VHH binders against q9p7j3. Designs and how they scored, part 8

Target 1, 174 residues: q9p7j3
Amino acid sequence: MILPLFPETQVHVFVYENVSNCAAIHEQLISQNPIYDYAFLDAATILYKKQVYSAIIRALEDRRDEQMKTKTIHSEVILSLSPKTEISSAFRQFSMTKKSKNIVVVKIDSKLTEEEEFERLDKLVEGNRVEFSDEELQKLIDFKVLKKNYKLDPSTLENPLASILSSIALRGYS
Short names: E, the ipSAE of ESMFold2; O, the ipSAE of OpenDDE; V2, 0.75 times the mean of E and O plus 0.25 times the DockQ between their complexes.

## First folded at step 1 (VHH)

Design b28 (framework vhh_5c3l_4; at its last look DockQ between E and O 0.03; V2 from the best seeds 0.00; counts 0 for: pae E 14.9 > 2, grease 24.5 > 24.2, SAP .688 > .668, placed apart)
Fold by ESMFold2, look of step 5:
Structure b28 (fold): chain B 174 residues (1-174), chain A 118 residues (1-118)
Amino acid sequence: as target 1 above (174 residues)
Amino acid sequence: QVQLQESGGGLVQPGGSLRLSCAASGFTFSRYWMSWVRQAPGKGLEVVSDISTDSGYTTYADSVKGRFTISRDNAKNTLYLQMNSLKPEDTAVYYCATYLEPFGSDVRGPGTQVTVSS
């Protein structure tokens, strides 16, 4: 991943469909197991690659500026997807849950190649990896969830990208 | 469960050498990056060195480059740190770690004390 403002920060993003062990993963996240130090997102909430990149960039900017509100950069990505500043609301809306079926997984500050990180992650996730692309993401999105999370009206539901990116960029400034 | 156990620490004179070992169990050692981290008296944790799964990539803190060498033996589930030209500022507890990220506690052993003094 090319992040021009953060050239020393290696980032990997993976997408899994038909994940059967989200409950087990969730238990490991609650216990703060460091092997699970990723952002696990519910793919039903993610329509665009740019949505994820914007949240990553916002989280990295907040870390650089010493304005992080959560304990890890990965939890900060989850917060950064939300138009609101409340941590519990952001996790309720965007985080993988025990009932999730498809997930997007983000690793920031990786010391591994993409394939090395995948090999490690693949031991943790029981599901099928698919490409991180707008084409694959749109197969996994739940538009009812997207509409609720970003307060989209009917006129924006066909192409909601600008509204979503504005919500991420302007959080905390309104 | 993941278990890491460091050994090989001790008291050594400046300019001396020491080899640390870390025995790993409870996971597929060959699939994980490994790190040595240290904590000097009254200081925070410092990553000393990292090594990739196949030893193809290594990193070193600037303060130890050219003096320390990280290695691993995946057949023996063991991580090593060869420490040469030791200096008093290398005095610390050295920890073997599987993954040092900001997600709560890292996976590390109890540590081994290295003391460099005249």
Scores: ipSAE 0.000, ipTM 0.137, lowest interface PAE 14.9, mean pLDDT 83
Fold by ESMFold2-Fast, scan of step 1:
Order: C-alpha cells, then sequence, then structure tokens
Structure b28 (fold): chain B 174 residues (1-174), chain A 118 residues (1-118)
C-alpha cells in the first residue's frame, strides 16, 4: 500500500492464524537472523486496520522528523501502538511471544513486491494466511488484552476505535 | 550469544541506597534501548525505567520517580540503576532487559535480589 504523505515508502501487512511455529520464529528473532526483519505483532492486540496504519504513520512521521525513540522503523511501529512512552512495556504488550497463535506481520521499506513477501513469509510462518481486514482481525482479538493495553472502561468497549486512535496520536501527551 | 548479567543487589534498610549494574555482551549495546524491570513477591513484572541509546530519553514508573536514576556507559557495555530512598515495597528481583532490534524480542538477565527491610 501507498501512504499519501509517504509515497516512496512501501508498506505490507500480513495476518496469519493458527500459527504452530511461534516458538521457532521467536528463537530466530533472538538470534538476530536478518531474514526475520519484520515487526511481528500478537493479533490478540489488534482490532482494526486503522489501528495498524495509524501506528505506521506515527512511526514514519517520527523517522521523517528525526524523533524515533527506538533503533528501527519496525520497533518504532510497535512502540507507536502503545498509549505509553515506556519502550519495554510497548514490546511486552504488542509483540509476538513463543505462545502466540495468531500474528500480524508488518514490513516497511521492502525491496520485494507484496507477492514476493507473501512467498517469503509463507516459508517462515507455519499458519493460515488470512485477509488483512477488520472482519478477520475481529475474529482474532482478545478484548481483555485490548482493554488492558488501552485502559478502556466499559463505556468505550462498544465502540473503542476513537479511543484507540486518540491513544496512538496522543502518545506521550496524556 | 546475547547475555545480560545483573549485580549489586542485597539487603538494605528503609531509606538506604543501592546501585545495580548490568553487564551486556553478544550484541552492540550502544545501539539498543535498555530497561530495568522488577518482580515483587506475589506480583507480576513491572517496568521500572527505560533509557534510549544516547541517554537523551528516559522514563520511570510513578512508584520510583524522583528516587531512582537510570544511566548507561556505552564504552563499558554497562547499564546502571541508582536506587535512593528505598522502601519495603521496592523489595523485588530486578532484571536488566533489552529488545533485539529490528526483531522486537525481549531479552532479560537472570536477575538480582533487592530486599528492603528493617
Amino acid sequence: as target 1 above (174 residues)
Amino acid sequence: QVQLQESGGGLVQPGGSLRLSCAASGFTFSRYWMSWVRQAPGKGLEVVSDISTDSGYTTYADSVKGRFTISRDNAKNTLYLQMNSLKPEDTAVYYCATYLEPFGSDVRGPGTQVTVSS
């Protein structure tokens, strides 16, 4: 996809359900294998496409303005999902773990086409690829995790989108 | 292999001070954010403090703000936590932590025990 304010930046987002090899992927991430240079998110934390895009845009804005708080653009996306500026908290709240079952994978600045990234990721991820859509994400979300991560009260749980997007946009100002 | 090793914990009386150190190896320490995380008896993990690569950005949990100071020495691959005005509720195992970028994985050391009691 092409972002209006970042037309030179290639962005790909992939969703996998019923992933059986998250522990193996996690070991590759710990070993710093460059083949795994993606943002791996736990799908239990993502409810909307707009949530992911808002975090990507915030991360790209911070890179453009030389205000990144983390080392890489992929780590900056993970931080940008969090309503807090505490880096370790953001990673614990949103990153894939060894026990994850459903994941969202983000690639920024890909040198490959979307089709080529699909082929590559299908070799790395042992799961079922599904459409990156609000419908599919809503099947994978854990509302208890979402409520905790964004400090949602019962009144916002019925329509949390505005609250989540405000949390992403106002990160560090609340 | 990535390794983090904490030291400096111990028994201290309320109002006392301790300085924790974390020796890092197996990665380019100066290029990664670092954190101190603790786990008190019967409680979950709490992020105490984070520090950016150049020390230009730091955060602190509300429970320790004004009492603890995080710092790092990139030439020595060492992270520090200066803990002042210690309280019994600061009793916990303290872990040095980092995330391996671009991969987004948390790594922690084995921890060092801090006990605050009279």
Scores: ipSAE 0.051, ipTM 0.465, lowest interface PAE 6.3, mean pLDDT 85
Fold by OpenDDE, look of step 5:
Structure b28 (fold): chain B 174 residues (1-174), chain A 118 residues (1-118)
Amino acid sequence: as target 1 above (174 residues)
Amino acid sequence: QVQLQESGGGLVQPGGSLRLSCAASGFTFSRYWMSWVRQAPGKGLEVVSDISTDSGYTTYADSVKGRFTISRDNAKNTLYLQMNSLKPEDTAVYYCATYLEPFGSDVRGPGTQVTVSS
């Protein structure tokens, strides 16, 4: 996928359920294996496609403006999901853990087609790929976690997307 | 293996100061984000401050901005938290934590108790 405001940057997003090797993936990330150059998100924290795209756009904007706070664009995507400025908080809130079962995987600056990228990623993730859609994400979400991450209350739960996008956009402007 | 050990906690009066230290072993700081987190009785874990060990970029929770200062000595593999103008609300067990970008394990020490009371 090409984002309109970032025509030089190709982005791919994949969703996996029933992933059995998150712990192994986590170890590869710790070792900074370049083959695992993705943003691995816990699907329990993601409700909307627009939530993911908003974070991607925010990260790309930060990079464009030379305002990245993290070391990599993929880490910046994780940070960008959070309403908090603390990186450790963002990682705790949204990143895949060793115990995760469902994940959202984001690739920035891909040189491959979506299908080619999938074939590559599918060798790394032991799980079932599902469609990247609001419908599928809604099946994987943990609303308790979502409410906690974005401090959603009964009034904002009427339109969670608006609240989430506002949180992403206004991070650091409190 | 990454190991962390906090020290410097204690009892202090409101308005007082403490300096926490975290001795790290089993790794070199330069690759990691270092954090101070705290947990008050009956409350969840709260991030207090983060520092990028390579760039020195820092972040602070709103509740501690202007009062706390996070710093590091990469040569000593030691993390610090200077806590000034302490309040009773700052009472908690303080933990040193580390994250490795782009992803990493959440490793914390056993913690050090900070009690602010008159």
Scores: ipSAE 0.429, ipTM 0.755, lowest interface PAE 1.2, mean pLDDT 93
OpenDDE, second read of step 2: ipSAE 0.236; ipTM 0.644
ESMFold2 (binder alone), look of step 5: mean pLDDT 86; pTM 0.871

Design b29 (framework vhh_5c3l_4)
Fold by ESMFold2-Fast, scan of step 1:
Structure b29 (fold): chain B 174 residues (1-174), chain A 118 residues (1-118)
Amino acid sequence: as target 1 above (174 residues)
Amino acid sequence: QVQLQESGGGLVQPGGSLRLSCAASGFTFSRYWMSWVRQAPGKGLEVVSDISTDSGYTTYADSVKGRFTISRDNAKNTLYLQMNSLKPEDTAVYYCAAWDELYGSQYRGPGTQVTVSS
């Protein structure tokens, strides 16, 4: 997919449900296996496509402006989902864990086509791929996790989109 | 093989200072982000401060900003926390944590107790 503000940047986003090998994936990430160079997010934390794209745009803006806080663009995406200034907190809040069941996978600067990334990821992830759509994400979200991560009041939780996007776009760490 | 060991905790009066150290072994320290996290009695874990692999980026919780300074010495595999102007609410067990940028905290030490009391 091509972002209007970053037309030269290749972006692919994949969603998997009922993943049985999150512990094995986590071990590969811990060993820094380059085959697993993606942002692996817990789908329990993602409600909207716009939430993911806002984090990607923020990470790309920080890279453009030489203001990245983390070592890789994929880790910068994970950080950019968080409204907090503590980086380790962002990773604990949004990253896939050994206990995750549903995941969102982001690839930036892919050397492969979307179809080739699908083939690679389908070999790495033991789960069911579903469409990256608001409808599918809403089946996987945990509203208690969402409320905690974005500090949402009950009144905001009924329509959280604007609050989430503002947290990502406007509450920068600069 | 992997080990993190905190030291430097103790009892201090309000307004005092302490310097915590964390000695790391059994992994490539220079490849990991480092954090200080704390847990006050009856409360959850709070991330106090993070430092990047090359010390190029640091962050602090609002509760400690301006009072605490995080630093690291990659040649000595050691993480530090300089704590100034200590308050009773800083009383907690302080843990050293090592984490990869993508994956959250992978290693944590046993902690060192800091008590700020008159």
Scores: ipSAE 0.005, ipTM 0.294, lowest interface PAE 10.1, mean pLDDT 83

Design b3 (framework vhh_5c3l_4)
Fold by ESMFold2-Fast, scan of step 1:
Structure b3 (fold): chain B 174 residues (1-174), chain A 118 residues (1-118)
Amino acid sequence: as target 1 above (174 residues)
Amino acid sequence: QVQLQESGGGLVQPGGSLRLSCAASGFTFSSYAMSWVRQAPGKGLEVVSDISSGGGSTTYADSVKGRFTISRDNAKNTLYLQMNSLKPEDTAVYYCARDYFLGSEDVRGPGTQVTVSS
């Protein structure tokens, strides 16, 4: 996709369910294998497409303004999902782990077309690709994780979108 | 709270050996890959070695390959770096780090100084 405020930036988002090789992927991320230069998110933490897009926009704004707190744009996306600016907390809250079963994968500044990224990722991820849609994400979310990550009270869990987006957009601006 | 504490640094002569340890607490150590990262005087951070959560996969910087060995004891929540055939160029503060991926470290210990000099 093309973002209106960042028309030169190619963005691709992929969702995989029933991933059997999360431990292997995690090992590749830790070894800094450049073929795995993506943001690998635990789908248990993502409820809406707009949640992911808001984090991407925030990361791109921070890069444009030379205010990134992490070393890569993909790490910045992970940080930007968190309401706090603590890198360790954001990675623990949103990054995939060895125990993850469903993942959301973000690619920014792709040198490949969306179809080519699909083909590449399908070789790296041993799982079932599903549509990046609110309906599919809502099948994979863990509401207890979501509540803890965004500090939601029980009343806001009925319609958390505005609260989540405000947390992402207003991170650091109170 | 997550804590990492290095030990084992010191002064050693060229060709000598040191073993660094990192005690981890406040998290499930066995679920995370770990790294040793160093910073020489006036230089940036260099990832020296990485080890997978289970200890089955390791990587090393070209500068230390064949001389250093990373290992871990998940039952003791401890990370190790065995440093052999030390060179003056290995002089640096050595840090234990958790989840160092894509150039970003999650948590880093306070560091331990290694000085290789005659």
Scores: ipSAE 0.005, ipTM 0.157, lowest interface PAE 10.4, mean pLDDT 83

Design b30 (framework vhh_5c3l_4)
Fold by ESMFold2-Fast, scan of step 1:
Structure b30 (fold): chain B 174 residues (1-174), chain A 119 residues (1-119)
Amino acid sequence: as target 1 above (174 residues)
Amino acid sequence: QVQLQESGGGLVQPGGSLRLSCAASGFTFSRYWMSWVRQAPGKGLEVVSDISTDSGYTTYADSVKGRFTISRDNAKNTLYLQMNSLKPEDTAVYYCAKGLPYDFTEDSRGPGTQVTVSS
């Protein structure tokens, strides 16, 4: 995909359901195996495509402005989903865990084409790839997790998009 | 099964130094990245520093860069944090943690050691 504010930045987003090897992937992430240099998100935390795009844009803005708080652009995407600036909290809230079953995977600045990344990632993830769409994400979301992560009340939960996007865009300022 | 035990905390004056140690057992220490994280009263957890399995790569929070040094001894299953030029803002409970922020849970950290920087 092409982002209007970052037209030269290559971005790929993949969604997998019924993943059986999250524990193995998690171990590779902890060991910082460069083959696994992606943002691995728990799909239970993602409701909208715009939520993911907003975090990517925020991470790219922080990189452009030399304000990244994490070591990699992919870690910065995970941090950028959180309304807090606390790295450990953001990873606990949004990162894939050993017990995750559905995941969203983000790749920025790939050296490979989207099709080559599809082939590569399909070998690393033991699950079923589905379309990156609001419809598919709504099947995988956990509303209790979403409400907790973004501090949503019942009235906001009826239409959470604006609140979520505001939290991502204004992280550290609200 | 994961056991992590921090030591070396205490009261120190601004500009002073402390060296924290973490004794690890119950897992293959040499195969995991290790981190130091801290929590000041009323605040969230902050990752201070992390170190690769072979000490080839280290990362530091901007708040401590140039003042703190992380190191490890795989033969002794021990993680260290050398803290120099301490500031009142460094006052926190410091935790030794297995791995990186990916899955930083209660089970992956020690009970912590208190560091207080005041006159």
Scores: ipSAE 0.011, ipTM 0.203, lowest interface PAE 9.6, mean pLDDT 83

Design b31 (framework vhh_5c3l_4)
Fold by ESMFold2-Fast, scan of step 1:
Structure b31 (fold): chain B 174 residues (1-174), chain A 119 residues (1-119)
Amino acid sequence: as target 1 above (174 residues)
Amino acid sequence: QVQLQESGGGLVQPGGSLRLSCAASGFTFSRYWMSWVRQAPGKGLEVVSDISTDSGYTTYADSVKGRFTISRDNAKNTLYLQMNSLKPEDTAVYYCATEFSYLGDTAYRGPGTQVTVSS
């Protein structure tokens, strides 16, 4: 995808279901293994493609404006999914855990081609890759988790996209 | 106990050269990407250069490309930055850091070494 405000930024998003090695991946992330420099998200927290892209755009805007709260662009994507600017809370809400089963993986500014990233990730993630599409994401979402993370009430839950995107774009102000 | 200790900074005239070193301990240095980051007075942190675990991949900020060279010696747990053709705008505190920290808030940085380019 080409981002209108960042046309030269290369962005790749991958979705894996039935991942059996989340505990091993999580251990590599905690040890800061640079091979795992991606944003690893729990798919239970992601409903739409636009949700992921909005967080990426917000993270890139914060990097451009020298306002990043975290060390890397990938950790900034995770933070940017949260309606609040508290780092530990954002990671608890959106990041993959040892118990996750379905994950969304984001890579920004890859030093590899898209095909090389596909090959690398398929070796690191022991699961089934599925299409990054709203249809596939809606099979993996946990609406209880989504409601808690974005503080959605029943009226908003019928059309949550606009509310989620506003929360991401206006985090810290709403 | 993760420790990063920079050295090699100092005062140098425009057009001069300096070589910075960073001694790493308390973690498996050969398993981490490393970066050099700088902060000029009154400005934010700028990533100057980063290097992969095996030195197969390196990147440079446009401001230093062609003038600076990053390298590492995994046997000695040491990161280097060779700085040539120094300019007054290169004046900053230079930090050795882990570049790719998934958890952001666990990123490690040394105390820094001052580089001043002035006549």
Scores: ipSAE 0.006, ipTM 0.180, lowest interface PAE 9.3, mean pLDDT 82

Design b32 (framework vhh_5c3l_4)
Fold by ESMFold2-Fast, scan of step 1:
Structure b32 (fold): chain B 174 residues (1-174), chain A 119 residues (1-119)
Amino acid sequence: as target 1 above (174 residues)
Amino acid sequence: QVQLQESGGGLVQPGGSLRLSCAASGFTFSRYWMSWVRQAPGKGLEVVSDISTDSGYTTYADSVKGRFTISRDNAKNTLYLQMNSLKPEDTAVYYCAAYEPLSWGDDYRGPGTQVTVSS
């Protein structure tokens, strides 16, 4: 995918359902294994493709402006999904956990093609790859988690897109 | 064996101050981002502050901005929270937590220290 404001940046987003090895992946992330340099998100927290793209754009803007709060661009994507400024809150709200079942994986600045990244990730993730689409994401979302993470009221919960995107874009300014 | 041990909690009057400490052992403290989180009676966990490995980045919850200051001493493996202008609403159990930017969620959390702000 090519982002209009960052046309030189390679971005790949992958979705896996029924993942059985999240605990093993989590241990590799803690050990800082460079093979696992991706943003691993819990799919229970992601409703729209635009939600992920907005977080990626915010992270890339912060990197461009030398204002990243975290060590890597991938951890900055996770922070950027959160409406809060506390880094640990973002990780608690959006990151894959040892108990996650469905995940969204983001790769920025890949030196590999999308097909090559699929081949690599399919070796790391023990689950079923599905299309990165709003339709597939809607099968994996947990609306209670979404409502809690973005502080949605009943009137916004039925069509939350604008509220979610404004929360991502205005983090730290409201 | 990883251990985080909070101390410095207690009973204090509104407008008073407390300094919390968290002693860390069993892991490379200087490699971990640290946070203070709290839980008031009958409420969920609230993250009050985060600090990066080198203290270059700090964040605060809106409820504590301007009143609380997070700091760390990597040579002593210790995290601190200076709490000023305390309010009854700050009454909670305060927990020390450690995580790495490439790790998903908090890796470690201590048993907590009680802070009570009451007249």
Scores: ipSAE 0.013, ipTM 0.376, lowest interface PAE 8.1, mean pLDDT 84

Design b33 (framework vhh_5c3l_4)
Fold by ESMFold2-Fast, scan of step 1:
Formats: structure tokens, C-alpha cells, sequence
Structure b33 (fold): chain B 174 residues (1-174), chain A 120 residues (1-120)
């Protein structure tokens, strides 16, 4: 996908359910294996496509403005999902863990086509690929996790989109 | 570059107390979880305690729960470990570490450590 605000930047987002090898993937991420240069998110933390796109846009803005706080654009996406500027807490809140079952994978600046990225990721991830859609994401979300990560009260839980997007966009101003 | 300098170790009797300090520089201290890690003679590294950026969340190894308290002062870029009711098995070199982005202590960026010896 091409973002209107960043037309030069290619973005691909993939969703996998029932992943059996999260522990192996996690080991590759902590060792910084370049083959795994993606943002690996726990799907329990993602409710909407717009949530992921807002974090991507914020990360790209920070890269454009030479204000990135992490080592890679993919790490910056994970940080940008958090309402705070705290790097380690953002990773604990949103990144895939050894115990994750469902994941969202983001690739920015891919040199490969979407089809080639699908083929590559299907070899790395032992799970079932599903459509990146609000309907599919809503099957994988954990509302307890979402509530804690964005500090949502019961009134906002019924329609949390605006609160989530504001938290992402206004990171560092609270 | 990340720099960490521990201090406050020493020789104490069982049941005694020590306060360790870690002075941090070369990174934005307030943006990272911090950890205390120790290595006892002839043993591997053990994570003792973690603290979140705002001190809102702390964790402790089962071996030190109820006896040790981790804290931080973001204005001074300093991490602390208050150690009470010390036991001989607490004898170790204590290191502070910045947590990696994936939640592991980044021990490659640890300081020289501070020796804690608990003996009669």
C-alpha cells in the first residue's frame, strides 16, 4: 500500500492467526536478525486498520523530521502505537511475545512486491494468514489489553477509535 | 553511547542493608525501563529487579521479593536498589542495565558493577 501523505513509501501489513512459532520468531528479533526486519505486533493490541496506519504515519513523520527514537523504522512503528514516549514500555505493550498466538506484521520500504513479501513471511511464520481488515482484527483483539494500553474507561470502550487515534497522534504532548 | 556506573557495594553482615546507585549517561534515561542484574561466584547472570519509566511498575526475582526495593530519579539519571535483610546468597557483583526494546536487560551496556559481599 501507498500512503497519500508518503507516496514514496511502500507499506505492507499482514495478519496471522494461530501462530505456533512465536518463541522462535522472538529469538530472531532479540538477536536483530536482518531477515526479521519487520514490526511484529501482538494482534491482541490492535483493533482497527486505522490504528496501525496512524502509527505508521507517525513513525514516517518522525523519520522525515530526523526525530526517530529507535534503531529502525519498524521499531519506531511499535513505539508510535504507545500514548507515551517510553520505548521499553511500548515494546512490552504492543510487540509480539513468545506466548503470542496472533500477530500483525508491518513492512515499510520493502524492496519486494507484496506477493514476494507474502511468500517470504509464509516461510517465517507458522500460522494462518487472514485479511488485514477491521472484521478480522476484531476477532483477535483482547479488550482487557486494549483498555490498559490506552487507559480507556467503560464509556470509551464501546467506541474507542477516536481515543486511540488521538493517543497516537498526540504522543509526547500529554 | 550508553554509559552506566554502579556504586554503593561493600561488605555487610547477614541481616544488614546496602543502597546501590547507578549513574546513567549517553541515552534518554527517562524513556527506558531499567534493571538490576547480578552475578554470584560460579553462577550465571540473574535479573534481580526491573522498573518502568515512571516507576508505576516494578518486578522482583522471587529470591529478593519483600527485601529489595528498586527506584529511580529521572531528574538525576540515577537508578537505585535498596537492599534489606541481606543473606549470604545475595553475595554477587551487581550491575545496572538498560532494558532492550524487547524487554531483556542489555548487559552489553552494563558498567563494571559493584561488589556486594554478605558474610559474618
Amino acid sequence: as target 1 above (174 residues)
Amino acid sequence: QVQLQESGGGLVQPGGSLRLSCAASGFTFSRYWMSWVRQAPGKGLEVVSDISTDSGYTTYADSVKGRFTISRDNAKNTLYLQMNSLKPEDTAVYYCAKLSEYGFPDTDYRGPGTQVTVSS
Scores: ipSAE 0.199, ipTM 0.570, lowest interface PAE 3.7, mean pLDDT 87
Fold by OpenDDE, second read of step 2:
Structure b33 (fold): chain B 174 residues (1-174), chain A 120 residues (1-120)
Amino acid sequence: as target 1 above (174 residues)
Amino acid sequence: QVQLQESGGGLVQPGGSLRLSCAASGFTFSRYWMSWVRQAPGKGLEVVSDISTDSGYTTYADSVKGRFTISRDNAKNTLYLQMNSLKPEDTAVYYCAKLSEYGFPDTDYRGPGTQVTVSS
C-alpha cells in the first residue's frame, strides 16, 4: 500500500485474530529482535482503518519533519495512536501485550509486496489472518478500552471516528 | 538482574515538596528511557512522567505538568522526580519503571515503590 502523501514509503497492515504466541512476540520486541521490526498493536484498541492510517501518517510526518519522539518509525506509530504525550502511556494503551489475543501489525518502509510481507510475518505470528477492514476491526474492539484510551463520552460516541482522529491530531495541544 | 529502588517518599502537607530518587542496577541505565508511575488507593497505575536517555525529551501527565520535574543522572544510574506544589490527589505509591530504548514498557521492571502522602 502506498499513501498518497508519502509515495516513496510502502506500508502494509495486517490483522490477526486468535494469536497464541503474543507473549513470545512480546519478548522478542522487548529484546529488540530486528526480525520483529513491526508495530504490533492490540486489536482491542483499534476501531477504524482510518485510526491506524492517521497514526501512520502522523508518524511519517514526524519523521519527515525530524520530530520523532521515539527511536523507530514503528514505535512512533504506536505513540501516534495516543492522545497522550507519554511514550509509556501510549504503549500501554495501544501496544500488543503478552495477554493480547488479536493484533494489528503495521510495517513501514516495506521492500516487499503485501503477499511477501505476509509470508514473512506469518512465520512470526501464530494466528489467523483476517481482512484489514472496519468490519473485522469492529469484531475485535474492546469498547471499554477504546472509551478509556480516547476519553470518549456519550456526546463523542455519536461520532467516535472524529473524536479519535482529533485526539491523534491534537496530541500535546490540550 | 534488573533492580530498581525508589526512595524519598513520605508525608507532606499540601503545597509541600518532595524529591524522589530511583537507584537502578543490573542494566545499562543510560540506554533506556525511564518513567515514573504511581498508583493511588483504589485506582489503577498512572504514568506520571517519562524521560529520554539523554534527558532531551520529557513528558508529563496533565495532572502534574508545571509541578513535577523528572530528571536523571546517568553517571549515578539514578532517576529523580522533583515534586512541588503537592496536592492530596498526588497521594500514591510511586514507582520507577524501565522502558526499552524504543519506548516499550517493561512492566516487569519496577521497584517496590515509595509511598507519598499529601495530607493536612
Scores: ipSAE 0.027, ipTM 0.410, lowest interface PAE 3.9, mean pLDDT 91

Design b34 (framework vhh_5c3l_4)
Fold by ESMFold2-Fast, scan of step 1:
Structure b34 (fold): chain B 174 residues (1-174), chain A 120 residues (1-120)
Amino acid sequence: as target 1 above (174 residues)
Amino acid sequence: QVQLQESGGGLVQPGGSLRLSCAASGFTFSRYWMSWVRQAPGKGLEVVSDISTDSGYTTYADSVKGRFTISRDNAKNTLYLQMNSLKPEDTAVYYCATGFDYLSEPHDLRGPGTQVTVSS
């Protein structure tokens, strides 16, 4: 996809459901296997496409302004989903775990075409790829996790989009 | 100034145990994920273990799982690695590093290292 304000930046987002090998993927991430250079998110934490796009835009803004708090653009996307500035909390809240079942995978600055990336990921992820759409994401979300991560009360939980986007956009680094 | 200082390395026989410590200063230790990273002679860096800010989440390399335990004391700004059932393959310089960034080279914010040698 092409993002306003970052038209030269290649961005691909993939969604997988019923993933059986999250523990194996996690081990590859710990070993820093370059084949796995993506942001692997737990789909239980993602409700909207705009949530992911807002985090990507914030990460790209921080990179442009030389204000990244993490070592890679993919880690910065994970941090940017969090309403807090603590790197560790963001990874605990949003990153894929060994126990994850559904995942969202983000690739920025790919050296491959979108077709090549999805063919590569389909070999790494043992699950069913689904469309990156609000409809599909809403089948995978865990509202208890979402409520906890963004500190939503009952009134905001009925229409959480604005609250989530404000949390991402207005997150301040101390 | 961010400073990380490892200690506790030494010579130990196979099957032995060592406890490494890392003293942190110059930053708010309690707000960072911490890692132990090692480099064996002639090999690249390997991430051994990571720990979250509240110790609620830990990870281990397959090579050390079940033998090593990472822990932290935020009140003392100290990171620990308890190493049990040591093998000759564990011989390396061990580094304390900041961050849970498994997609990056674990070089940027690390201490000078402490040598662990497992030999008869």
Scores: ipSAE 0.013, ipTM 0.155, lowest interface PAE 8.5, mean pLDDT 81

Design b35 (framework vhh_5c3l_4)
Fold by ESMFold2-Fast, scan of step 1:
Structure b35 (fold): chain B 174 residues (1-174), chain A 121 residues (1-121)
Amino acid sequence: as target 1 above (174 residues)
Amino acid sequence: QVQLQESGGGLVQPGGSLRLSCAASGFTFSRYWMSWVRQAPGKGLEVVSDISTDSGYTTYADSVKGRFTISRDNAKNTLYLQMNSLKPEDTAVYYCAADYGLWTEPSFDYRGPGTQVTVSS
């Protein structure tokens, strides 16, 4: 995907369900293996495509403005999903874990096409690819996790999109 | 450079109380989730409690819920664990741990040397 504010930046987002090798992927992420240079998110935390795009845009804005708080653009995406500017809490809230079963994978600055990234990721991820769509994401979300991560009230849970996007866009501004 | 130093352990009778402290230096304490982790003789590490950077979120292991309270003072770079109604099974070395830029929980980017808690007559 091409973002209007960042037309030179290639962005790909992939969704996998029923992933059996999250522990192995996690080990590679901890060892900082460059082959795994993606943002690996737990799908239990993602409800909307716009949620992911808002985090990507925020991360790209922070990179443009030389205000990144993490070492890579992909870790900056994970941080940007959090309503707070706190690296360890953001990773605990949104990153995949060894026990994750469904994941959202983000690639920024890819030199490959979307199909070539699929071929590459299919070798790394042992699971079923599904469409990156609100419909598919809603099958994988954990509303208890979403409520805790964004501190949502019962009234907001009926339509949380605006609250989530505001939390991401206003991160650090209070 | 990074240092975590636990204190407050000791010998206590069943039903007694202890307050553990962890003094942090060499990193921006207020940006890290902090954990208390323990290891009993011959057993693996158990995460006892976690606290978010602003104290807005805390978790506890089922074995300590209702008895232990985690807290932090970001101005003093200090983490605390108030332990009440101590049981013999709480006997362990207690470690203070900090996470930063980690992909999973609990990650233990930094861990202190530990303080021994013994609950016995």
Scores: ipSAE 0.006, ipTM 0.183, lowest interface PAE 9.7, mean pLDDT 82

